# VHH binders against EARP-interacting protein 1 (eipr-1): the designs that were tried, part 32

Target 1, 362 residues: EARP-interacting protein 1 (eipr-1), of Caenorhabditis elegans (q9u1q0)
Amino acid sequence: MSECLMFGMDCEARCMTSMTADEENICFLVGTNNIKNDKNQVNKLFMDPEASRLMSKTFRHPAGEVRAIAAHPTKSTILATCTADFSSLGGTHSITIWNIEEDKRTLETVSRLPTEQVMSCLEWEPNSMKCAAMTPFRPEIQLLNMENGPEIVQNLKIPLENEEDEMFSATWSPHHDGNMLGVTGGRTAWCIDCRTDNEYLKIRDAHIHRTISMDFNPNLQHVIATCGDDGYVRIWDTRSTSSALTSLHPHAHWVWSVRFHPVHDQLLLTGGSDASVVLSCAQSVSSEQQIEFRDDEEEEEDDDLVEKLQDGQLERIDEHEDSVYACAWSSADPWTFASLSYDGRMIVSNVSRKHKYALMQL
Below, E stands for the ipSAE of ESMFold2; O stands for the ipSAE of OpenDDE; V2 stands for 0.75 times the mean of E and O plus 0.25 times the DockQ between their complexes.

## First folded at step 21 (VHH; framework vhh_etentamig_d1)

Design f4 (from i5 with T28K K106Y; at its last look DockQ between E and O 0.43; V2 from the best seeds 0.00; counts 0 for: pae E 6.4 > 2)
Fold by OpenDDE, look of step 21:
Structure f4 (fold): chain B 362 residues (1-362), chain A 122 residues (1-122)
Amino acid sequence: as target 1 above (362 residues)
Amino acid sequence: EVQLLESGGGLVQPGGSLRLSCAASGFKVSSYGMSWVRQAPGKGPEWVSYISGSGGSTYYADSVKGRFTISRDNSKNTLYLQMNSLRAEDTAVYYCAKGSRDEFLYGYFDYRGQGTLVTVSS
């Protein structure tokens, strides 16, 4: 069983991100989502390397509820949130960039963009100052330049199949120099080229019900994963989307998050409304499998003896007591991942030694 | 500007009744699905009831089913929650919001108001 560290926040929470700028420490940012405006906070959770315990630094979030959170890709003291402030009767929404004042345990506003509607997704492109922001209620993705504060530079229209369909997620592709977004809405997944606003890929009815999240394979440019309310994770070849390459069924209910392992693309992390986190293996459609099919005639090394990981569930975390809204791999340690449930419980887990060794031998 | 103003809360004895109101401005309540949500002390928010934009469909949490009734008056642009047979467990701040139960569950909810406190106590 994977070693799990747990931390309970004082408030409900639905958004989490890895601090990508910190490559030395296992660190995550969590935003709380409580109706009581003044109780909301951002928590910096980090592993104490000496004590092997999960530590937390709490920062007041004065702009109300945190609906989405994104870490600056290169600056560990900067983060952005989608905010919902209900201190006034009408409520106000924004995308706000914050400076973390660790000594004061406060967030200082760097810049703010008021938004008409609440944004529920904020994704910072890892190699640029671009963010993608999304609200469920509009069939569009807002691209923002974050360099001098949040500035809308482009609105990507998403051609939803039905007017009643909602938007669910936006994710940057790691392969297209910050110009490709994966988008889910209704039952459909898209890849949108931001330069042309053109649909690069459309997968209709990717799931039986809603398609909630998607991710790009870090090693294979033509491979994506989707998850949805049907409990499935499906992996697709973007070159041929008539059918999925493979389907996994890791959850008994809605799957709200799917994330490829950043290095070992045969591993997928998922979280769902069944209060579980699952580590799945999709070896058969991974970069390692494809290499094996490449007719390199030569070195039949006696691969017979290496126990290959099979497709399916490798590990399950059942220690959450509520729906898992977010999962993330650590940027500092590829064998560590975090999950967040609605009740504010965060679990930091490690891939089991067994599976780690199996992967390393591959 | 979109505004929601909840009212009608107060102290009531177990078994009593209250009617909550949510006055909306800046949008038509008839154009959107509307919900009531509540947050009890020490607990997270809970979805309570939903009425469709057309008003033709209503849904209730199991905890309030048969006791609460959601309605709206389009002429007044107001959402209502009739609460009967109130229980101590119904003690909470009640909020109105645009959106469905599913939207609430996914975290896509806008509360938009300050809420109204309902206290059920003997």
Scores: ipSAE 0.135, ipTM 0.560, lowest interface PAE 2.7, mean pLDDT 91
Fold by ESMFold2, look of step 21:
Structure f4 (fold): chain B 362 residues (1-362), chain A 122 residues (1-122)
Amino acid sequence: as target 1 above (362 residues)
Amino acid sequence: EVQLLESGGGLVQPGGSLRLSCAASGFKVSSYGMSWVRQAPGKGPEWVSYISGSGGSTYYADSVKGRFTISRDNSKNTLYLQMNSLRAEDTAVYYCAKGSRDEFLYGYFDYRGQGTLVTVSS
């Protein structure tokens, strides 16, 4: 029965990111997939704390559909998109860096790299000018230097097990100084060292048919979560990949996105084709284990015993009416998250007070 | 070079039927998920139907279920949309769209043809 804030767009959308350079305001960027190219937009969505409302500013995206969106890590006026322009037969595609002109409500081209294929993933490494781009059609990741416009500096070949397999996602590891990518394709998840084009490890057969996404535990460098078309989320120890540490089953349909909470790594946020968003707990494999023994302190008498959250579903948000393709935690408020469904509905939600207080006591 | 050429549109009376065709070149339609999408004059796009690449599973928007049928002929490398019991609200430009090699859901595509106009008027 928690209160959610909703915003609807006039057309389909698949991609959303938080505005990572703005740590003071709750803000998200959403790109549209309108087949009429002159109708595509990037929407800047933000909370007005005085009005308790989700507000928007709309910026025209003149290069067609937005197939991926990435925020500049330190400049809140810069963003990049993967573009698909179908105004001519065969289409025209690019990776484009834009400057936001707030007064004019326009996106001004800073630089553009034409691409032969539609790129479906664009991930800016949060501490550098490195960016990863991929298309589902080729088993490779393009590494880009974004400093002086998008420039391809390396291609990482992904050893897909079968020719019919497709690539699904890429995610930067927070633990390896911007040198490690998590990549999913077919039934497999990889962690790849970008410096040597070297396969670091595989988690084979992570899901029944498709391993759709993955994320790295922010506090435990050997722990990874995966999600897939079986409705499961699985948590893995990269040092022992023959079986998952634990499995959660939050969705009745394909899971498109899995994200650890950026601080409380027992929390996992997922969105799926069952039109739901689920907040799950994996306490048993988190960094926030129960304190076992401390010789340097005496246990205080506590009338209210500290109760750890148990593994499993904590909260379910059913206010979407279409597949949820993207979920993100806010960069400005650790208890706020957003979700985006294909019909262009965005929902901003908070972790319930019950669970917030349980976590803050731990 | 990927190319999609839609045809078969035209003027038809309410309750009538049309079959749309989408001739593909530069790829095999049997290897990719394929969709039909339509756009009425002055309105936003509407997904209509999807057929999966390797399994042949079909999906339809609620507005067309029971009236429209998506199919393909792999020997002709052609996608079809059979439209029956046509209504005025079906008036639109119809596009075929190519998805990933084994498209998982109806909403993703990476290439779209130029479209064919269907007009349903009494």
Scores: ipSAE 0.063, ipTM 0.513, lowest interface PAE 6.4, mean pLDDT 84
ESMFold2 (binder alone), look of step 21: mean pLDDT 80; pTM 0.824

Design f5 (from i5 with T28K F104Y K106R; at its last look DockQ between E and O 0.28; V2 from the best seeds 0.00; counts 0 for: pae E 5.6 > 2)
Fold by OpenDDE, look of step 21:
Structure f5 (fold): chain B 362 residues (1-362), chain A 122 residues (1-122)
Amino acid sequence: as target 1 above (362 residues)
Amino acid sequence: EVQLLESGGGLVQPGGSLRLSCAASGFKVSSYGMSWVRQAPGKGPEWVSYISGSGGSTYYADSVKGRFTISRDNSKNTLYLQMNSLRAEDTAVYYCAKGSRDEYLRGYFDYRGQGTLVTVSS
């Protein structure tokens, strides 16, 4: 069983991100989404290397509910949130960049962009000052320049299949120099070229119900994963999308998040409304499998002894008591991942030694 | 400007009744699904009831089913929650919100009110 560390926040939460700027420490940012406006906060959770315990630094979030959170890719003191402030009779929404004042335990507003509607997705492109922001209620993605404060530079129109369809997610491709965005809405997944606003890829009915999240394989440019309300994770070849390469069924209910392992692309992390986190293996469609096929054509040697990981569930975390809204791999340790459930419970887990060794062929 | 203003909360004895109102401005309640959500002391928020934009569909949490009735008056642009057979466990701040139960679960409410306190006590 994987070692799990748990931390309970005081408020409900739905959004989490890894602090990519900190490569030395296992660190995550969590934003709370509590109906009491003034109780909302950002929590910096980090592992104490000496004590092997999960620690938290709490920062008041004065702009109300945190609906999405993104870490600055290179500055550990900067973060951005999508906010819903209901301190007034109606409420106001924004995308706000914050400076973390650790000594004061406060967030200082650096810049703010008011938005007409609540944004539910905010994704910072890792290699630029670009963000993608999405609201469920509009068939568009807003691209923002974050360099001098949030500034809308482009609106990507998403051709939803139905007018009643909602937007669910936006994710940057790691392969296209910050110019490719994965988008899910309704039952459909898209890859959109931001330079041309053209649809690069469209997968209709990727799932039986809603397509909720997607991710790009970090090693294979033509491979993506989707998840949805049908409980499935499907992996696709973008070159041929008539059918999925493989389908996994890790959850008994809605799958709300899917994330490829940043290095070992045979591993996928998922969280769902069944209150579970699942580590799955898709070896058969991974970069390692492709390499093996290439090598097997050349060297008939002693394939006999290395127990290859099989496709399917490797590990399951069932310690959550509520729906898992977010999961993320650590930027500092590739064998560590975090999950967040609605009730504010955060679990930091490690890939089991067994699976780690199997993957490393040790 | 979009505004939602709840009213009608107060102290009531167990078994009693209250009617909550939510006055909307800046949008038509008839054009959108509307929900009531509540938060009890020491507990997380709970979705209570939903009415569709057309008004043709209503949904209720199991905890309030048969006791609460959601309605709206389009002419007044107001949402209502009739609460009957109130119980101590119904004590909460009640919020009206623009959105469905599904949107609540996903955290997609665009707008909600400041809430009105309902206290059920002997």
Scores: ipSAE 0.514, ipTM 0.801, lowest interface PAE 1.4, mean pLDDT 92
Fold by ESMFold2, look of step 21:
Structure f5 (fold): chain B 362 residues (1-362), chain A 122 residues (1-122)
Amino acid sequence: as target 1 above (362 residues)
Amino acid sequence: EVQLLESGGGLVQPGGSLRLSCAASGFKVSSYGMSWVRQAPGKGPEWVSYISGSGGSTYYADSVKGRFTISRDNSKNTLYLQMNSLRAEDTAVYYCAKGSRDEYLRGYFDYRGQGTLVTVSS
């Protein structure tokens, strides 16, 4: 891949999300944290009308560090952050809903829920006003109703095996009408039915010491991917959790993010502390088998650009110089993705045309 | 049940030394990254120092590098900040803060104590 666009911030950053309400334009939100800089910001990063340059608008975040960021599912001018502000005694933490005033370059408070603990995960369920919030330091998930400002409506307990283990991530299942969360902490991944906080499925010992992130296969109800501190990505059938369906080893260090492609579920996007972003293929466990490539087996040589998909690495992006904490597919273009490293570098990349063609079966 | 109790602050002359302590309960300081943060009157907080949970790697703000030393005593479950060559600019309330067990999360913490006042004045 040589089709990368880069943007650098003057602050450390760990969180990024796609502008899910804008399915017409490639757009991402990035929030900063920096122990050496008490002026944090939210950047709206977008492609110009010609899609030739990555552009930004910077909004000051007056509530301290941005520990998590979530885009409103239907309103492109609304976002939420988990905030950590240590300017006062004991600190002030919150979940805050902001309005983006693009013409004035301001970020204005709509509503704020003070929290006793700093929340470092905020996941807006894409088809509702439900959110999940979590801190690494407590084995619980706060479920929120965001309709009239953030309101805690339920607390889900997570049965961590070791009390010193930390929570890492939460993500909503696309298969359960907004009622199931995937959660990672310690060495374990859970699928939790939010309608009852006692019912869960777990994948124990998914990674050596830390299961850092997970994602649900968009097409196969019982298939998930996990990633962890061993540099592996593992794909699991939740009905038979004693062993992974397959294991991929894309990174030489901790893997912080794993995301299925939203349509072609053989394609996985990962970022890690080896400062790389990897596009991997898990063809062997995907919903799309390549039988259409065999329509006329003796005449398939004329499809010179068709890439035969095998399990393993398809593409690697080595343009980061720090740990890659977040990766996201664009909501507007399924072949565009972004990655964010701790030093504040954001990279927007495209799947190469060779692999794009192989995945579209054309 | 996490508790952090800072102590050891007081009045010292410029050029003097002071050692701050942070007694921890509810967790093992050896397992988590720990920070010292300070806040001067009327100013925002300033990160001072960090010690990682594994390996004991230490980091310092430029303003204190070479003068301050972060350490811990695992048998007493206590974090320390040795402050030498103190300046008037070091006057602040000093807080210890509990974070993650790993240095890759060193900028994050979820709890800090009530602080101990250090005043550097002639």
Scores: ipSAE 0.138, ipTM 0.557, lowest interface PAE 5.6, mean pLDDT 83
ESMFold2 (binder alone), look of step 21: mean pLDDT 80; pTM 0.821

Design f6 (from i5 with T28K F104W K106Q; at its last look DockQ between E and O 0.26; V2 from the best seeds 0.00; counts 0 for: pae E 9.2 > 2)
Fold by OpenDDE, look of step 21:
Structure f6 (fold): chain B 362 residues (1-362), chain A 122 residues (1-122)
Amino acid sequence: as target 1 above (362 residues)
Amino acid sequence: EVQLLESGGGLVQPGGSLRLSCAASGFKVSSYGMSWVRQAPGKGPEWVSYISGSGGSTYYADSVKGRFTISRDNSKNTLYLQMNSLRAEDTAVYYCAKGSRDEWLQGYFDYRGQGTLVTVSS
């Protein structure tokens, strides 16, 4: 069983991100989403290397509910949130960039963009100052330049199949120099070229019900994964989307998040409304499998002894008591990942030694 | 400007009844699904009830089913929650919100009120 560290936040939460700017420390940012406006906060959770315990620094979030959170890719003191402030009779929404004042335990507003509707997804492109923002209530993605504060530079229209369909996620491709965005809405997954606003890929009915999240394979440019309400994770070849390459069924209910391992693309992390986190293996469609096929054509040698990981569930974390809304791999340690459930419970886990060694062919 | 204003909360004995009101401005309640949500002391928020824009569909949490009734008056642009057979566990701040249960599950609502306190105590 993987060693798990747990931390309980004071408030409900639905959004989490890895602090990519900190490559030395295992660190995550969590935004709370409590109906009491003034109770909301951002938590910086980090592993104490000496004590092997999960620590937290809490920052008041004065702009109300945190609906989405994104870490600056290169600055560890900067973050952005999608906010919902209901301190007035109505509500105000924004995308806000914050400076973390660790000594004061406060967030200072750097810049703010008021938004007409609440945004539920905020994805910072790792290599640029671009963000993608999405609201469930409009069939569009807003691209923002974050360099001098949030500024809308482009609106990507998403051609939803039905008017009643909702938007669910946006994710940057790592392969297209910040110009390709994966989008899910209704039952459909898209890849959109931001330069042309053209649909690069469309997978209709990727799932039986809603398609909730997607991710790009970090090693294979033509491979994506989707997850949805049907409990499935499906991996697709973008070159031929008539059928999935493979389907995994890691969850008994809605899958809210799917994330490829950043290096070992045979590993997928998922969280779902069944309150579970699952580490799955898709070796058969991974970059390593492709390499083996290529090598096997050349060297018939001693394939006998290395127990290859099989497709399917490797590990399951069942310690959550509520729906898991977010999961993320650590930017500092490729064998560490975090999960967040609605009740504000965060679990930091490690890939088991068994599986680690199997993957490393040790 | 979109505004939601709850009223009707108060102290009531177990078994009693209250009617909550939510006056909406800046939009028509008949054009959107509306929900009631509540947060009890020491607990997280929970969805309570939903009425569709057409008013033809209503849904209730299991905890309030058979006791609570959601309705609206289009002429007054007001949402209501009739609460009967109140229990101590119904003690909470009640909020009206623009949105459905599914929206609640996905990320909460885009608009909600300030809430009204309901206390059920002997």
Scores: ipSAE 0.547, ipTM 0.827, lowest interface PAE 1.3, mean pLDDT 92
Fold by ESMFold2, look of step 21:
Structure f6 (fold): chain B 362 residues (1-362), chain A 122 residues (1-122)
Amino acid sequence: as target 1 above (362 residues)
Amino acid sequence: EVQLLESGGGLVQPGGSLRLSCAASGFKVSSYGMSWVRQAPGKGPEWVSYISGSGGSTYYADSVKGRFTISRDNSKNTLYLQMNSLRAEDTAVYYCAKGSRDEWLQGYFDYRGQGTLVTVSS
C-alpha cells in the first residue's frame, strides 16, 4: 500500500533534479554539500524495474559542494552544477558542465565558467541551450548559452524592494517559447520576458516575508503557484494579481519547493521545513475545472461518473526527518515523484492508486 | 560587499583559552546563520560551530562541545568563538562563514574570510 522507497546518502544535500533527457527510466540526480571538500558527489538514483527498488550510483564531484544541479535537456550523460570549492582560501565558484563517466564513477569536466559569487540556482530551459543562474545575494539573473560551454549572454536586473532581501528561485515558463522566467525574491514573484529590458509582471506580497519558489501551470498560460515562509501555497492569475485565486496551507513551516504536475495541473507537490512532502489538489483553479465550466451538453453514464478530487491535501509523506529542500516529478513516469531532505534522505513516492484513478477518470 | 575579517588567533599552551572574533561588513550578522570552520595544515576543513539567524540556536561539533562557545554581538556586527581547554588538535586556521537567511540552515561556506591561526603547542 505504501509506494515509498528511501535512499540515504552519507552527506548533506540540498539539490535534486530529474534526468529530463531519460523518458524511459525513473532517474534522479542529487548533489551533496559536504564540508569536507573532497567528499562531494553526485548520486544517480534510479528504479530497478525488476525488483521495484531504489538503486544508486555515486559519481565523485571534484569541484567541491554542489549548490545547484541541472540535467541536460536531451543528453542523459550531461549535467551541470554550480560549485563551491573551498580547497583554497576564500573559495572559488563556478558553473561546470560535466560528462557522466559510468565506468569510472566520476564526473569529467566538459567546460567551466568561473563565477565571482556562489550560484544557488541553475535552471536549464527544457527546449534549448538557454540556462538561468542566480545567487541569493544579488538582484540579478545571469542568462547563459550552454552550447559551447557556459557563456553569460545577458544579465537581467531584478527590482528588489529592499537591499537586504534575497533571491530564492527561478523557473522557465513552458508557454513562451523559452523566453519567460518566473523569479522569486523578497516577498515578490516576477514573470520576466528575457527579450525585453526590465519589462516584468509582478505579484507583490505573495507571502508574509519570503516568496521562496514558484511554478507555472503547464496548461494555463496565466496561472502560477507560489510558496513561502508562511507555509502557504497560493495560486495566481497573472492578469489580476491583487489577490490569489486560492490559497492552500499544506505546511507548518517554510515551503521550499512547489511544482505543478506536468500534465494534471490540479496536482501540486510541495516540500517544507516541517519535514513533510504534501501532494495537494487545486481542482477549482485547474484546467480541468475550466473545461468543465463550458456550457456544453453532458453525456454521462453511471459507470462514467467518477467523484472529482476536492481542493486540499491529498497525500502527506512524513518519512523525512529534516527540511525538505527539493521535490521533483519524474520525467519518465507521470505518477512518480521524489523528495530530498538536508540530511541526505531521498524518498521516491507514487501518487496513490485511489487518486490516480480519479484523475484518469476510470 | 560582504567581508569577513577573523582575528584573535595566536600561540597558546594546552589547557589555555582564546577568543576569536569575526568582524562582518556588508550584512547584518544577526540576520544570517554563521559558522566557524577550521582547517589544520595539510588537512580538509572541519566544521566547528554554528549559530542560527532566526533563533540564535547554537550547535557544535563533538570534538569541541563543552569547550567552545559561539556567540555574536549585534551592536558590533561581530561573531565570536570562545575557546577553552585548548588541545594540540585544535591547532588550525579558523574561518568564520556566512550562510543564507534560513531558520534551519546551519550556514556553511557561502563566504569566508582569510582566517586566523590558532596554535596550541608546548
Scores: ipSAE 0.011, ipTM 0.419, lowest interface PAE 9.2, mean pLDDT 83
ESMFold2 (binder alone), look of step 21: mean pLDDT 81; pTM 0.826

